# VHH binders against B3 domain-containing protein At5g26805, part 22

Target 1, 156 residues: B3 domain-containing protein At5g26805, of Arabidopsis thaliana (Mouse-ear cress) (q3e922)
Amino acid sequence: MIKSLFYTFLQTKHQEESNNSRDPNYPLFPQEIEIRPIAYFPWEIIKTLTTDEIISKFQLPMEKIRDTMLRHASEEDIYRTKFMSCETNILVKDLDTNTIHQGKLWKHPCENNFALRESWIEEFVKRRRLVVGMVVGMYWDFEACMFCFSVLDGRQ
Short names: E, the ipSAE of ESMFold2; O, the ipSAE of OpenDDE; V2, 0.75 times the mean of E and O plus 0.25 times the DockQ between their complexes.

## First folded at step 18 (VHH; framework vhh_5j56_2)

Design o1 (from i3 with T58G; at its last look DockQ between E and O 0.26; V2 from the best seeds 0.00; counts 0 for: pae E 9.8 > 2, unsure alone 60.8 < 65)
Fold by ESMFold2, look of step 18:
Formats: structure tokens, C-alpha cells, sequence
Structure o1 (fold): chain B 156 residues (1-156), chain A 124 residues (1-124)
């Protein structure tokens, strides 16, 4: 989904590129740009799926989880997740199919990442026929207390 | 240069108590410090399990895993640079090697230093 809410900003960027093309030795060429309304680009986690995500698990870096799901957690709770094995159920809404799925979020203290493992494979990879190279996005909805998921680019 | 040395393990009967000690060297642990020290254990054939953590924030905030909460108590003595784990109501399931661990950067989230471990055996 693309909407021009910041058209003036994008035009300034385009004009800069055109001004560079006014160099006598620099050929004029159009550049492909994305025109997106900032209110509709909520993706806090964007990942190009690799083989590991297709066969094993969807890794969620600790930094990203801390900035999203745990943004308001106490320092003690954050340290608990770093030092102890944790396993908890979360909800993930698939915005493309408008369905809500159970995610089993896992972290081992020897790893610096959370992961959706068997739940990711069953509820998303198999159901959505995800393949290597697809780009997916996720963001945390604080009101609904769940992640929201979408396939952002299915050809790359 | 940081070193953690555990002591106080041994053989104890079910229902008994032990106190583990961990002496830290190579840094000074204080009530406001950014270091955190905790305890892990590993039973034969099992993965390492985090048990307890004590930090300088909040005047020495403590946390416990559900498996030991109510039975184990972590504490520290800043003057001796030592952290303790008081283990009460011990069960055979508590048999493991117990490790002292430290996170030297509060924001890192990694367990930078591990002790050699001390064996605790709970049996009749």
C-alpha cells in the first residue's frame, strides 16, 4: 500500500537527483522511488527470509523486541529475559489474511535473539507458502498487545 | 582479568541446606554498579538453567526462576566482593553443577564471565 502524503518531501529528493543529472557528463535518468504515506509505514521489523527462516525459525533480534514488545518493561524484567530461558505465547495478526495466530516465542540465554520456531513454520511458512527471498514486516500493536505481520515483497 | 570462584558445594540430604559463595575479582561490585551477578546450574544431560540474579539497581534487586523461588535466596556482600546463594529445602532434582555468572555491561545482556562451577549433590 502506497499513498502520497509527503509528496513535497519526495519531490525535493527527486529534484536533487535531477540536479545531479544536470552535470554535463552525467546522463539524465529517472530513478524509481517509493511514495509512501508515513502513517502507513509502521514496520518496526523488516526481514528478507533466508533458508533458516523457511526451515527452522523466525529470529527476532533482542534489540528489536526490546524496542517494540518490551518498550515499557522494567529493567529487571528485561534482565530476566537475558539470563533465563523464556517461553511464552504471543499473538500475531496476519494483516494479509485478517487472521490471528498463536506464536510460541522462545529465547535461550545462550542466544541474543528471540525466535518463533515450530509456531512460525506451522502458522506462517506452511500456511502462507513462504519462500526464501520474500520480505516480511512486523510491528507491535500496543493497544491489541500483539504483533502484526504482512508480506511486504513476495518477489525478492 | 575478571574471575569468579565458587565454593560451598557438596553432598547433602534431601530437605537440607547449602550456601554457595562466589568471590569476584578483577572488578569491584557495588550497590550502584552496572555489573550483575547470578547463578546458573546444569544437571547431567540437561541444558544450563538460570536460577537467580542480583544487581546494583534498586539497591540490589533480585530475581529468581520459578523452579527455585521461595527455596533459594541470593544476596551479596560488597565489602567482600562476594555473592551468595542460600539453598534451602533441597531436592534430588537440584543435583547439578552450579555456576556463578556475571554480566559486566548492564546493557549487553550477555553472560561475559563464568566460574568453574561447584557440584551440589542431593541424595540419601
Amino acid sequence: as target 1 above (156 residues)
Amino acid sequence: QVQLVESGGGLVQPGGSLRLSCVASGFTFSSGSRYAIGWFRQAPGKEREGLSLISGSGGGSTSYSDSVKGRFTISRDNAKNTVYLQMNSLKPEDTAVYYCVADTRYWSGELDYWGQGTQVTVSS
Scores: ipSAE 0.006, ipTM 0.293, lowest interface PAE 9.8, mean pLDDT 73
Fold by OpenDDE, look of step 18:
Structure o1 (fold): chain B 156 residues (1-156), chain A 124 residues (1-124)
Amino acid sequence: as target 1 above (156 residues)
Amino acid sequence: QVQLVESGGGLVQPGGSLRLSCVASGFTFSSGSRYAIGWFRQAPGKEREGLSLISGSGGGSTSYSDSVKGRFTISRDNAKNTVYLQMNSLKPEDTAVYYCVADTRYWSGELDYWGQGTQVTVSS
C-alpha cells in the first residue's frame, strides 16, 4: 500500500489577505494517508493556455482536483474546502526541465475551479516562456504527492 | 425550488451576542442526507468568507473558520428545517452581511444555494 500526503486547505483568500498575509509560510500539516495504487493515464489535465492563464493564474477544474489531489478526501473535508478552507501549498514538478516548484492552490468558494497562483507566473509562464495557445498537461503523482507539468504542444 | 431565509441579524455592542437563523425550504435536513449547510459573511469592501458548516451526517459534523472558532456555534433543528449560528463575543470586525449557504453536491466546485443575507452590525 502506498503512503501519500493529504493536504488540507486551511485558509481562504480573505484570510490570507487579512491576518495571515504576513506569514507566507503558513504551516500546513499534511496527513499521511494510505492509498491503493490506481492506474492513471498521464495528463489528467490537458489545457490550451488562455490569455488569463498567461497573465494571472492557471485554472484547474474542480473535478480534476477532486479525482486526483483530493481523491481520498472525505466528504466533510471537501465541504470544508468549499466553505472555509480554500488554499494549500503544493509542489509542481516540471517534467521538461526536471525541476520542482512550490505553488499555492486556491479554491474560491463560489467558483468551480481551483487556481494555481503566485508561482505560476514566475516559475512557469516566465521561466518557460509560455504563451497563449500552448497546450500543457498536468497529472497528480500520488507517490510523490505533487503535480507533474509538461508542455505538450508549442514547446520552444 | 430551494430557498434559504436568514433572520436574527441586527445591531449589537462589542462583546454582545446574536443568534442567526436560516430556514430552508425545498429540501429537508434529514439525518444521513448528503449535504452541508453553513454560513458565509461579507464585510464592506471585503470578499466573502466561510465561517461555519454542518453536514447532513447523523452526528452533524461541524467546522469553523479560525476567525470565529470558539465564539460561534452552528447547530441544526431538523424538525424546523432550520440552521442556527450562535455568535458570542462579537467584535466590530464581525460586522458584515451574513449568508446562509447550502451545498447538495459536494463533488461540484460551486455552492448550490444562497440566502439573501442578514445584516449584522457590531458597533461601540
Scores: ipSAE 0.740, ipTM 0.938, lowest interface PAE 0.5, mean pLDDT 87
ESMFold2 (binder alone), look of step 18: mean pLDDT 77; pTM 0.788

Design o2 (from i3 with V101A; at its last look DockQ between E and O 0.28; V2 from the best seeds 0.00; counts 0 for: pae E 10.7 > 2, unsure alone 63.2 < 65)
Fold by OpenDDE, look of step 18:
Structure o2 (fold): chain B 156 residues (1-156), chain A 124 residues (1-124)
Amino acid sequence: as target 1 above (156 residues)
Amino acid sequence: QVQLVESGGGLVQPGGSLRLSCVASGFTFSSGSRYAIGWFRQAPGKEREGLSLISGSTGGSTSYSDSVKGRFTISRDNAKNTVYLQMNSLKPEDTAVYYCAADTRYWSGELDYWGQGTQVTVSS
């Protein structure tokens, strides 16, 4: 049994209802969870591409970024990300083509998402001829410190 | 209800200085608490950008964006429940609406509270 530290950043529904959801002193403690190796599905992010993603930006949920790129970030680092470091350089490995691409993740200060913008269109949408309805997968490679990308459905 | 109210904006010549204030109500700045307060700005036609933050940590950890580092200083007065942004060596490109924001849930994606903004205009 693989033991992993799980950070519960989300308050339980009960905690939300108890009006403690905005307590700045709410303790976040890592909980050790036993992960039963269910079939290792490496894809942390699976998305069906939308029109907006094809023409503009690829959305990455904050929780996924938190659990991957920011997993070991300090509280101060997270503040910096939210307040100032709205853009961060990342590497994305396209597993299908075995190429590495540089991208920028942008964190909107008012949204719960990161967005891969500039490099997404040129390096992925156009290069890979991505279209609406395709299913793509991404996961964070902790060893290589990069995202891995693949088209899971709709491969031309 | 938590409210942030900015003040101190105005017209200033290049090279001039301004001091912005952000007064928080419904939320108290206590040392050792888990929060951050900072400043953003938004120029016309541009995206909102973060400038500086001060955390509730003991001693008040501060951070600055590269665009304002060395020119702007963030500070807080707990007694007045106010955060300040001292802006020195102002440039025309600093012209924007400046916003105060607070984060009480660092684990969440969004900031919790925003002020209404104060206009800063740097022009000769």
Scores: ipSAE 0.697, ipTM 0.929, lowest interface PAE 0.5, mean pLDDT 87
Fold by ESMFold2, look of step 18:
Structure o2 (fold): chain B 156 residues (1-156), chain A 124 residues (1-124)
Amino acid sequence: as target 1 above (156 residues)
Amino acid sequence: QVQLVESGGGLVQPGGSLRLSCVASGFTFSSGSRYAIGWFRQAPGKEREGLSLISGSTGGSTSYSDSVKGRFTISRDNAKNTVYLQMNSLKPEDTAVYYCAADTRYWSGELDYWGQGTQVTVSS
C-alpha cells in the first residue's frame, strides 16, 4: 500500500513545460558546440558530496521532491509521507556515461528528506569512484519520469 | 499553547483490545480545515514508526501501515477535539510507547506537535 501511494504520484504525467519556449523575452546565448548543455541552469539539486553521501545515502530535501517529482500529488497524499514510511523504485540516468540505473527512493516519516540508499552507493559512489568534495547535480525529467545525474566538479 | 494528551494505554493480554485517545487543546478540529493527526509508536531500541493517519479533509481520509492494517482503526470526534486509535487483536510485538502527533499548518513540512506518549504492554 505504500507502493500504491507512490505509484499514484510517480506515474502521473501531465505535460512538460520546463523548456518548451521560443520566448522573445528569453535571450539566446551563442554556443560553438553543444555536446550537452552541462550548465547549472537545469540542476534543481546541486550538492557537494559529504561523508554521509559517500558512506550511506544521497538525501533529497522534501521541498525539492515536492516541487519536481510530486508536483501533481494531492496535499493529503503528501501529508501521508509525514506519518508513514514510503519506498519506491525510480530511475536515474547518468548523463556522463549515458547509462540508466535503478534507485530505491525512501522516506522515513520523522525525517523531512527522501533518500537514495544502498543503490546510490552501489551504482554511483562505487561505480563512479565518487569522493567527498565532488559536486553533483540532479534534475527530474517529467517526460522520461526519471532523475538525470551528472558530476559537475570532479576534483577539489 | 497547542497540546496533545494521550490516554488509554495499559497492560492487555494477547488477542485483546485497547482504545487510545488523543485530546487536543489550543487547536480546534473543523471539517475542511488543513491538518493531519496520526499515531506513532516506539519500542525500546527501535526507530519510531508511523501507524495511522487521519486528515481534516472532507471525509477524513485515513491511512495505515501494513503492520497494523486490518487490526487498528483511526477515528476522530471533532466535538471533543479527540482522535482515537482502536487496537484489536493485539500481539506482544505491539508493546511500545504510543504517541499522537499533529501538523496544524497548511505548508509546515514538519510535525508541529507531539504528545507525551502512553505505554501499551501486551503480555500474559
Scores: ipSAE 0.005, ipTM 0.306, lowest interface PAE 10.7, mean pLDDT 73
ESMFold2 (binder alone), look of step 18: mean pLDDT 78; pTM 0.791

Design o3 (from i3 with I37M; at its last look DockQ between E and O 0.03; V2 from the best seeds 0.00; counts 0 for: pae E 13.7 > 2, placed apart)
Fold by ESMFold2, look of step 18:
Order: structure tokens, then sequence, then C-alpha cells
Structure o3 (fold): chain B 156 residues (1-156), chain A 124 residues (1-124)
């Protein structure tokens, strides 16, 4: 039946403290967790959309990326992001539509911001008809290895 | 050596059904809770399109693109290290090469392995 959040919390703590958390063979805590209420999502990033995000790209501060997707990254990996162009293709799950979309997470050297570029406009702004002032939330799902996205407030 | 091998493609009439299978080797899908496997397709002259993804975790979280939601279902069989795509109510616009994909990088949703593809043709 309903399971506690206890196992999810322990899994996150263990993974954050492990120097081998990036190893694909490193075991994770079992996901036999059923909770009440099931709809709670711990939003790690909450952002009110600006004009630039509607016309260009979705900006993410480095500290938010470090606290979410890179929470288990070694200090060496984090250090390297400061001095070289960093880009990676990621998946973003839209929780409102239960669909998966592609994103390119980009950072230019000497900038302490990441951005979702390339398909952000088509896959999210156009598809979801996002406008300035909407509040969106994101969190990194370590089980699915992707960001999860939702529109939290349609107007602010 | 990681390999993804698709099967189950073919010719089908509009409204029909088809089930694709993808057998993974070189890694165990269910042992990496942060692994994801899924399906992309590419129609002639179009960019590749993501269809569905399922995580390696117990219970397996699933996601679907708008273009196939309600018609396609992703599932897995951990004992066979296999992921399936059940495709119902097929339309001519579903004609494409279907690729099995895997994301095995712990820190990225990047799809770093692709199968050879299997052709699905929906034609009256």
Amino acid sequence: as target 1 above (156 residues)
Amino acid sequence: QVQLVESGGGLVQPGGSLRLSCVASGFTFSSGSRYAMGWFRQAPGKEREGLSLISGSTGGSTSYSDSVKGRFTISRDNAKNTVYLQMNSLKPEDTAVYYCVADTRYWSGELDYWGQGTQVTVSS
C-alpha cells in the first residue's frame, strides 16, 4: 500500500555522499516506495518566466544546477565546468502532459549560468504556449536521470 | 560492449498494431536505477523524434511524447533485459525507422547508445 518517503530520503543522502555515485553499476536504494499523498514533487527550481526565456532560452543559475543535477558530482567535475564550454544533451519530462522532450544544457566558460537551448522554444514555449509571468518548476529525478518540469502557476 | 537490438518491425495496415522489442546486452538495465531506455523514430526527411522512455528503477517511471500518447505503451521485462513498445491504432504518419535508445550516464539524460533501427511501415 502507501509507503513512506523514508527510502527516498535515504537514497538521496547516500548518493550525495558517495564518491562513486556516477558509476552506472553503483546500486541505488530500492524504489518500492508508495507514498500518500503521491502527487508531492519536491521542486528544486522554481522560476517565473521572463521575456528572454520566452524568446530565447531557459536560464538556470550554476548553483541550482550544482544543487540538483550535479549534486553527486565530484569537485573536479564541478571545477572543470568553470573553465570550459560545457554542453550536454538531457531529457526533460513534462509532468503535466507525461511526455519526454529533448534539451541541450549549455554553459559558456566564464558564465555562471546554464541554459536550456536549441529545442527549449519549440518543445516547451511553443508546445505549452508559455508566456511571461508563468511560474514553472523543475527537479532532477535521479531514478529516471532527467529533469522533471511542470507549470506551477499559469499567471503571476 | 553495449548493444541494443530491435525487432518486431514490419508492414502493417492503418489501424493495426505492432510490438517492438529491444534486447540490451553489455549492461543490466534494472541494476542501474538511473538508467533509462526508450524509443525514438525518424521518418524520411524529418528529424529524429523521441517517443517514450522508461527508467531502470523498480516500478519503472514512463513518459510519452504527445504524438503517441494514448496509442503507444512502453514496458520492460527485467528478466530478459528487454524493453517493449506496443504500438496501437497505427497511422501512415507512424511510418519510420524506430530506434531503441539507452541513457547509461549517471549525471546526464543524454542518449548515448542507439540500436540499428527497425523499419515500421503503415500503408493501405
Scores: ipSAE 0.000, ipTM 0.141, lowest interface PAE 13.7, mean pLDDT 72
Fold by OpenDDE, look of step 18:
Structure o3 (fold): chain B 156 residues (1-156), chain A 124 residues (1-124)
Amino acid sequence: as target 1 above (156 residues)
Amino acid sequence: QVQLVESGGGLVQPGGSLRLSCVASGFTFSSGSRYAMGWFRQAPGKEREGLSLISGSTGGSTSYSDSVKGRFTISRDNAKNTVYLQMNSLKPEDTAVYYCVADTRYWSGELDYWGQGTQVTVSS
């Protein structure tokens, strides 16, 4: 059994319903969990592309960004991201074409998602001829400090 | 219920100064607490942008956007449960509605509480 540290960033439903659900002093402690080796699935993000994603932006869940790109960020860094650093440059490696692309992640202050906007349409949707219904995968390469992207289903 | 009430906005000439205040109710400022307070603004036809934040850490760590760095100063008075934004060397491009913001869940993707906003107009 592989032991790993699990950070519970989200309150349990019970905690949310409690009077202290928004306690600014809510403790965040890592918990050691035993993980049974599940078949290594490298893809942290698997998405079926929607119409909005094809025409506008690719959505990345905050939780995934937090657990990957921002995994080692300080609390202050996270505040900066939420308040001021709403846009950050990232690299995305297209594993299918073995190319690296620069993108910008935008964090809306009132949303729980990051959005890859500017480079998404030109560098991915158009370049790779992505269409609605295709399944794409992404994961964070901690060593290279970039996202890795691949079309998992619907490859032309 | 947490409420944020801004004040101090108004009309000012270029190069002038204003001091915005934000009084928070529903939670108390304390050193060493896990929260951040800050200011956003939204100009007409533009997206809302973050300007500055001050954390609940001991000493109150502060951060500024490049657009206001060197001109604006954020501070807090724990006794008054108030956050301030001192705005100096104001420019016409600083014209916007300014919002006080409180975040009590840094791990959440959302900022928790917003004020109603106060209008700042910089014009000759």
Scores: ipSAE 0.740, ipTM 0.938, lowest interface PAE 0.5, mean pLDDT 88
ESMFold2 (binder alone), look of step 18: mean pLDDT 80; pTM 0.815

Design o4 (from i3 with A102R; at its last look DockQ between E and O 0.08; V2 from the best seeds 0.00; counts 0 for: pae O 12.6 > 2, framework grips, placed apart)
Fold by ESMFold2, look of step 18:
Formats: structure tokens, C-alpha cells, sequence
Structure o4 (fold): chain B 156 residues (1-156), chain A 124 residues (1-124)
């Protein structure tokens, strides 16, 4: 299922209400009401891109993968990912371009992380012209069984 | 000093069996332990490959790579602080240096101590 982006109008209540209470001659309430949008924030993984991610691979800590893609995995399955080489074909949807990309999420047992290696450089870094210091976000869509990707800082 | 010492390697013919031992010192590996112990191997010109793991959790779960499942069996003897790898139906591609390793962090995947390795050679 596609998540809806929404804004809500919320009033930021004054931490000290003395200012509002001491102005009893305010006949127009709209002048006192602050309306601020609330952004929908689905991002489970937020990274500021490093040099290694621009030239080599996109690294994801074990705990982030466990808490997202492998949330329902058994302890034995988690130990297999920690101790043995494993490789899983995954899909990543670029929400900014509405395109779906294939890659391999892999883990070598001598490393304490997963990495998205194949096509990361070509399909994301080069295609999107990503540079060090950009902030990207990902979340796992359990219904579609894929990660969703967006550039969070570096797009206006 | 935490130490893991492997033994039991050697030369064996295809189809043969070997039993590797990993004696642990400097920590106790028993039921309820936060540690897991397992086996890796490295053949010439190849990367290290994880083979099997046994946890210290209550119930002592075991895991195997697909390349050895059904042929290798990991087990432990708490009284001797020792983990074993029984290797049956050995093939020439099992030729490698075999390492015993310790995992200390639940979920983090940290492998903090490695044995010196023991050579296993499978040939006629």
C-alpha cells in the first residue's frame, strides 16, 4: 500500500500562557492561532553520504536491517546473517523518480554490516549525481517487500 | 587472555571423516552463556567462509551453511569447555585451514577471537 503524504494544521501552544491570558482584548482569535504544517516522516534509515558510499557501496548496519527488513526473522536466521555469507536480491524504489531498481544486499561474516553493492553506484550515485554530504532516507515497505529511497537534503 | 585452540586436522581421503576440536580458555562457554562459537575455513586463494555456529543460549541452537549441512555436525562439551566439528563425507573442495571463532555480541555479529587454524587436506 502507498503511504499518503499529508499536512495537518497544528497550533504550537505557547509554553507560557501568561502572554495570551494577559491580553483579554483580543476580539479576533485567528490572530492568536499559529498554524504549522507537520511533515510525514516515514524514514527508518537516514544517512549522510560518505566518501565510501560515493565510490564503493551503500553500507547498512546489521541492527538497521534487523529492525526493518528482517523484523520478523528468527534468532537462528539472524545468527546466519551474522556468521555466514548471505546474499539477498532486493528491490529499491526511488520515490523521487518513481523508478524501481534491483540490487543485492549482501553480508560477509567478517563484517558487521550489510551492503548494497550491485548497481548502487550506477543506479543511484551516478544516476542521481549523489555527492558526499547529501542526506538520504530509506524505509521498508512490508506490503511491497522493498526499500523506498529518497534524497532528503539536496533536493529543493 | 581469551584463547581458542584448534586440533584434529590432517590428511584424509575423499569420503573420509575428521573431528575438529576447539578448546576455549579465558572464558566459560556453557548453557546460558552470552557467547557463540563457530567454525570458518579458508582455502588457498579464497575468502574465509563461515560453516557452522553453536550458541550458548538455553537450548543451544546450531546453524550450518548450505555447503556443509548434512555432512558436518557442530556440538559442545561444557565440562571440557570445548566445541567440536564432526566432518563426514569429505570432498577435495573441503581442503582448507579451519578456524574456531567466538561471537560476543548478541545481534551485533562481532567475532572477536580467532584460533590459529588447523589444516584439513582431502586428497588421494
Amino acid sequence: as target 1 above (156 residues)
Amino acid sequence: QVQLVESGGGLVQPGGSLRLSCVASGFTFSSGSRYAIGWFRQAPGKEREGLSLISGSTGGSTSYSDSVKGRFTISRDNAKNTVYLQMNSLKPEDTAVYYCVRDTRYWSGELDYWGQGTQVTVSS
Scores: ipSAE 0.027, ipTM 0.373, lowest interface PAE 7.0, mean pLDDT 74
Fold by OpenDDE, look of step 18:
Structure o4 (fold): chain B 156 residues (1-156), chain A 124 residues (1-124)
Amino acid sequence: as target 1 above (156 residues)
Amino acid sequence: QVQLVESGGGLVQPGGSLRLSCVASGFTFSSGSRYAIGWFRQAPGKEREGLSLISGSTGGSTSYSDSVKGRFTISRDNAKNTVYLQMNSLKPEDTAVYYCVRDTRYWSGELDYWGQGTQVTVSS
């Protein structure tokens, strides 16, 4: 059995009751769970970088997050993420440079997407000199509990 | 008949505040309700964007877009079947038509009823 972190994008009842309405985003508290090894294919996420991603944040479709780090979440919990705004710290391993970076994964409260922000610009765009049109890949490493990142096309 | 009616829009100077109201009829979103209520806005020439959502849960879970985080607050009055959006520290870029919407995306995947909208203009 493999131990991994499970991220819940749902507030507990107690958290909901104590929630400050001024804070639109609530932190995720990952829980360690034991999971069966699941075969995954590298580069579950393949994207051509857009201008917006180069200057702002890396967009992650809901279905990609669902199929990766939230793979073991209940369908109900996944659906609830459609209304919930949350953020959590995640790790991203750059396979090209063999470095690990901390980032924040943020769920838009009213949109069906996630975004990697905060460290995206400094730790990836600038550091790796990413430009529009480059193709990048990501997959979730369940054993290491982090995303793995690589530039697949357009390496400098 | 399900209906949402927005009010409270108007002209305000930068840094000012407005409080929008959304009165719902034909359904209830009180504690324990399956319905969530959200606020959206659309500026001229721009796409409609989601701003805030309040769930029908007992705790009334709230969420906000990054663009309004720390400035806007969503709340509800169950007795009046009304949802409010308190908007503080308004900026010119907040100028838009603001809409409230019934959000059933949890189970139906859709925003099914919209209000008519209320104009908010932030200008010096």
Scores: ipSAE 0.000, ipTM 0.235, lowest interface PAE 12.6, mean pLDDT 82
ESMFold2 (binder alone), look of step 18: mean pLDDT 81; pTM 0.826

Design o5 (from i3 with T28S F29L S31T G32S S33G; at its last look DockQ between E and O 0.31; V2 from the best seeds 0.00; counts 0 for: unsure alone 63.1 < 65)
Fold by ESMFold2, look of step 18:
Structure o5 (fold): chain B 156 residues (1-156), chain A 124 residues (1-124)
Amino acid sequence: as target 1 above (156 residues)
Amino acid sequence: QVQLVESGGGLVQPGGSLRLSCVASGFSLSTSGRYAIGWFRQAPGKEREGLSLISGSTGGSTSYSDSVKGRFTISRDNAKNTVYLQMNSLKPEDTAVYYCVADTRYWSGELDYWGQGTQVTVSS
């Protein structure tokens, strides 16, 4: 927020109340301006959940999968996903509950999207009580080789 | 600009063979450029099914769906700018309209180019 960007050097009320007692967490310098880094919204995929996603499967745009999980795939492999049905196993970390879940991405050649299917309903929709209109986000963690998931906005 | 014209469809008995041809115009199969070309089919009342493809990037790497692997062979003749689908051991289940399909924009969008299709009927 704007008030969080404006800050003086950290001289807290606790330091003032402790009769000059020293606390290593309190800076000794004059007023400072604390500039927190601009919070980047890491979400490569942001979706408002639809009826189909609550009942059946979670759709992931092909271009997002291409740019993340498949960034090093050969041209031949990418063309195969456009011409043939493809499946691959993935892991999804729920950042809100700090749990890791297994899923399977599937791609039909006549569709533009991959779909997270099979355990999506049980592991996310039912477990998290997801409903139509909620907004969720996902991004790919290249170091951990998995997607990260969070509920960004509830009760839409 | 780009056009794909299929031929070679028809009636054939079970166990027989048929070769489909797809003549391409508006781009050249002899380039090492970024493209793929292959075959789909659609049986009555069924979804379109991808069967095989050749990629132009690595000298004609091929891929097949499990439903036709071992029975169908895709090939190309760069001098004639033509792709073939050799279909052996044909079964009534292979009855469908067969489409030649090409794509040059693999990072986005739908498959770029579709032929008009050629009917293959396998019946006794």
Scores: ipSAE 0.421, ipTM 0.777, lowest interface PAE 2.0, mean pLDDT 77
Fold by OpenDDE, look of step 18:
Structure o5 (fold): chain B 156 residues (1-156), chain A 124 residues (1-124)
Amino acid sequence: as target 1 above (156 residues)
Amino acid sequence: QVQLVESGGGLVQPGGSLRLSCVASGFSLSTSGRYAIGWFRQAPGKEREGLSLISGSTGGSTSYSDSVKGRFTISRDNAKNTVYLQMNSLKPEDTAVYYCVADTRYWSGELDYWGQGTQVTVSS
């Protein structure tokens, strides 16, 4: 049995920005979980970068997050994520540069997508000189508990 | 058609209490199932904030945001098909429109049903 870390979404972006959240750097205490080995296909997420993604945030479909990062989350945990806790720190490994980056994954209560924010622009768009039309891939590494990222087409 | 109707909002002094009600129609709370129903709020100029939920499980699992934990209590009356939010120790920061929300598709990224909201004002 493989042990991994389960990250809980702790607070919404609004909560973080509000006076109610005094600690923008709320410590995450991931829970260790046991997971069954699953055969994965590389690049669970393949996307052609859009203008919005280049200037703002990287969109991750809910179903992909559900099937990867949240694969072993309980139904209750998912409800909590959708209702109250929609932001968490994640790690993203850039396979092309062999670097690890910290980011925040945010789930809007009324949207069907997660969004990688804050670090996306600086740590990926700018750093890697990503432009519209490039094709990128991501998959969840269950063992390392992080996303793996690569530019699949349009690499400079 | 599923409808959620909130009530119980109003003006209250800091430290006061209010009890919000959400009556659900077209949706049975008495049936154990895959759903959650809870409360959001939205203050002027701010994004919506999730506060609390109760699941459709037999035990009625409840959850609270840190902002309201210890002060707010969610409960359900299946006979009345109503969800309540007991709000104690209210603060000016709690001033907002409060929405009842139901989710019947946990695998979906969206929350399915929203009430029209009820205004809660906490004023010194």
Scores: ipSAE 0.726, ipTM 0.939, lowest interface PAE 0.5, mean pLDDT 87
ESMFold2 (binder alone), look of step 18: mean pLDDT 78; pTM 0.791

Design o6 (from i3 with I37M T58G T104L; at its last fold request DockQ between E and O 0.42; V2 from the best seeds 0.58)
Fold by ESMFold2, look of step 18:
Structure o6 (fold): chain B 156 residues (1-156), chain A 124 residues (1-124)
Amino acid sequence: as target 1 above (156 residues)
Amino acid sequence: QVQLVESGGGLVQPGGSLRLSCVASGFTFSSGSRYAMGWFRQAPGKEREGLSLISGSGGGSTSYSDSVKGRFTISRDNAKNTVYLQMNSLKPEDTAVYYCVADLRYWSGELDYWGQGTQVTVSS
């Protein structure tokens, strides 16, 4: 993944010095360079939840899954996801509750998306009381080989 | 302009066999590009079900769904630009419209090239 750090040289210190004409060697406004990083944005998938996500399933675009979970998949495996219904077990860490949940990720060949179905409803919608209009995020943790989930905006 | 034309469907008794053919035009199997062809079916009131695929590159790998593995065999004839589905030990549950499908856009998640379908009916 490409990550970047943003550094801003926004602040200088200046020193207010008592007015003393007998002290010519003290600079009135010393400057220091301060580097403060600004936030990384790890969320690869951001969704505002709709009715379908609350009652049925959470869809994940094929391209996002290919770029993450399946980035090392064989040509044969990719064709199977296009021509045949397939399923795989995944882990999803809920960063807000610090819990790990097992999901079953489905792909129907006539659809362009993978989906979490019953597991999304039971393990997230019902457990977290998710409603239409909430914004959720997910990213893939390559080291842990799991998705990470958070509610980014609970307002609707 | 890609076209896929299926043939070989019809009425057959349980336990019988049929061979479906799919003649492709608008691309050739000998291009060496990434592609796959396969077969789907759709029974009345059910979702489309993928049955088998054969890749057009590499070793010509084949793959099958669990519902047909061991009974159906996919093959191709590059000289005729044709893919076949040999269907043996047919059951009433195999009654459906069968579609030939091509995947020419490896990086896309959807299959855009479908034949018009051929009816297979398995009944006594």
Scores: ipSAE 0.497, ipTM 0.820, lowest interface PAE 1.4, mean pLDDT 79
Fold by OpenDDE, look of step 19:
Structure o6 (fold): chain B 156 residues (1-156), chain A 124 residues (1-124)
Amino acid sequence: as target 1 above (156 residues)
Amino acid sequence: QVQLVESGGGLVQPGGSLRLSCVASGFTFSSGSRYAMGWFRQAPGKEREGLSLISGSGGGSTSYSDSVKGRFTISRDNAKNTVYLQMNSLKPEDTAVYYCVADLRYWSGELDYWGQGTQVTVSS
């Protein structure tokens, strides 16, 4: 059995007690869960990059996040992602360059998608010279507890 | 068709209390049903903010934003198909339009139904 980290939106009692009132956003907390090896379907997320993604943020559909990073989240935790702002630090492995990057995954209430922010522009758009119309793929590596990224079409 | 009707808004002094009600029609609160009800607010010039939710689970799991935790309490009355938001220790920063929200599809990225909103004004 493979031990992997899954994210929950439930604060541990200890975190509830220590949470200084400073951040209005609910953090995602990783929990170690024993999972059966899941056959990796490469490229669970395939996207053609839009103008907004090139200049601002990379959007990840909620359903894809639910089925991957939040696969073991409770129904209540899923509701919290819909009703409350949430953010978490994530790792993204660029398979093309074999580099790992830290990013921030954000979801605002009333939005359908999570958004990869902060590191997306500098570490992906600029570094990889991504442009509108390129096709990129992502999947969640359950063993490594990170997203894997690749440019699928439009490699200059 | 699902409808949500808020009531209980008004003018209150700082430190005061207010209780909002949301009557849902078009679906029923039942124990074990897969739904969530909650409250949002939108202050002038600010983004809409999620405040609290209560799940349709038998235990009625509740959650609160940090901004209202310890001051606001969400509850439900299944017999009346009503969700409540008890707001205590109100502050001027709590001035906003408050919206009742129902989510019947937890797998969807969108929240399903919104009320028309009720104005809450906290002022001396």
Scores: ipSAE 0.788, ipTM 0.935, lowest interface PAE 0.5, mean pLDDT 88
ESMFold2 (binder alone), look of step 18: mean pLDDT 81; pTM 0.830
OpenDDE, look of step 18: ipSAE 0.737; ipTM 0.937
ESMFold2, look of step 19: ipSAE 0.005; ipTM 0.239
ESMFold2 (binder alone), look of step 19: mean pLDDT 81; pTM 0.826
ESMFold2, fold request of step 20: ipSAE 0.483, 0.437, 0.394; ipTM 0.809, 0.790, 0.765
ESMFold2 (binder alone), fold request of step 20: mean pLDDT 82, 82, 81; pTM 0.833, 0.834, 0.829
OpenDDE, fold request of step 20: ipSAE 0.779, 0.780, 0.764; ipTM 0.943, 0.947, 0.944

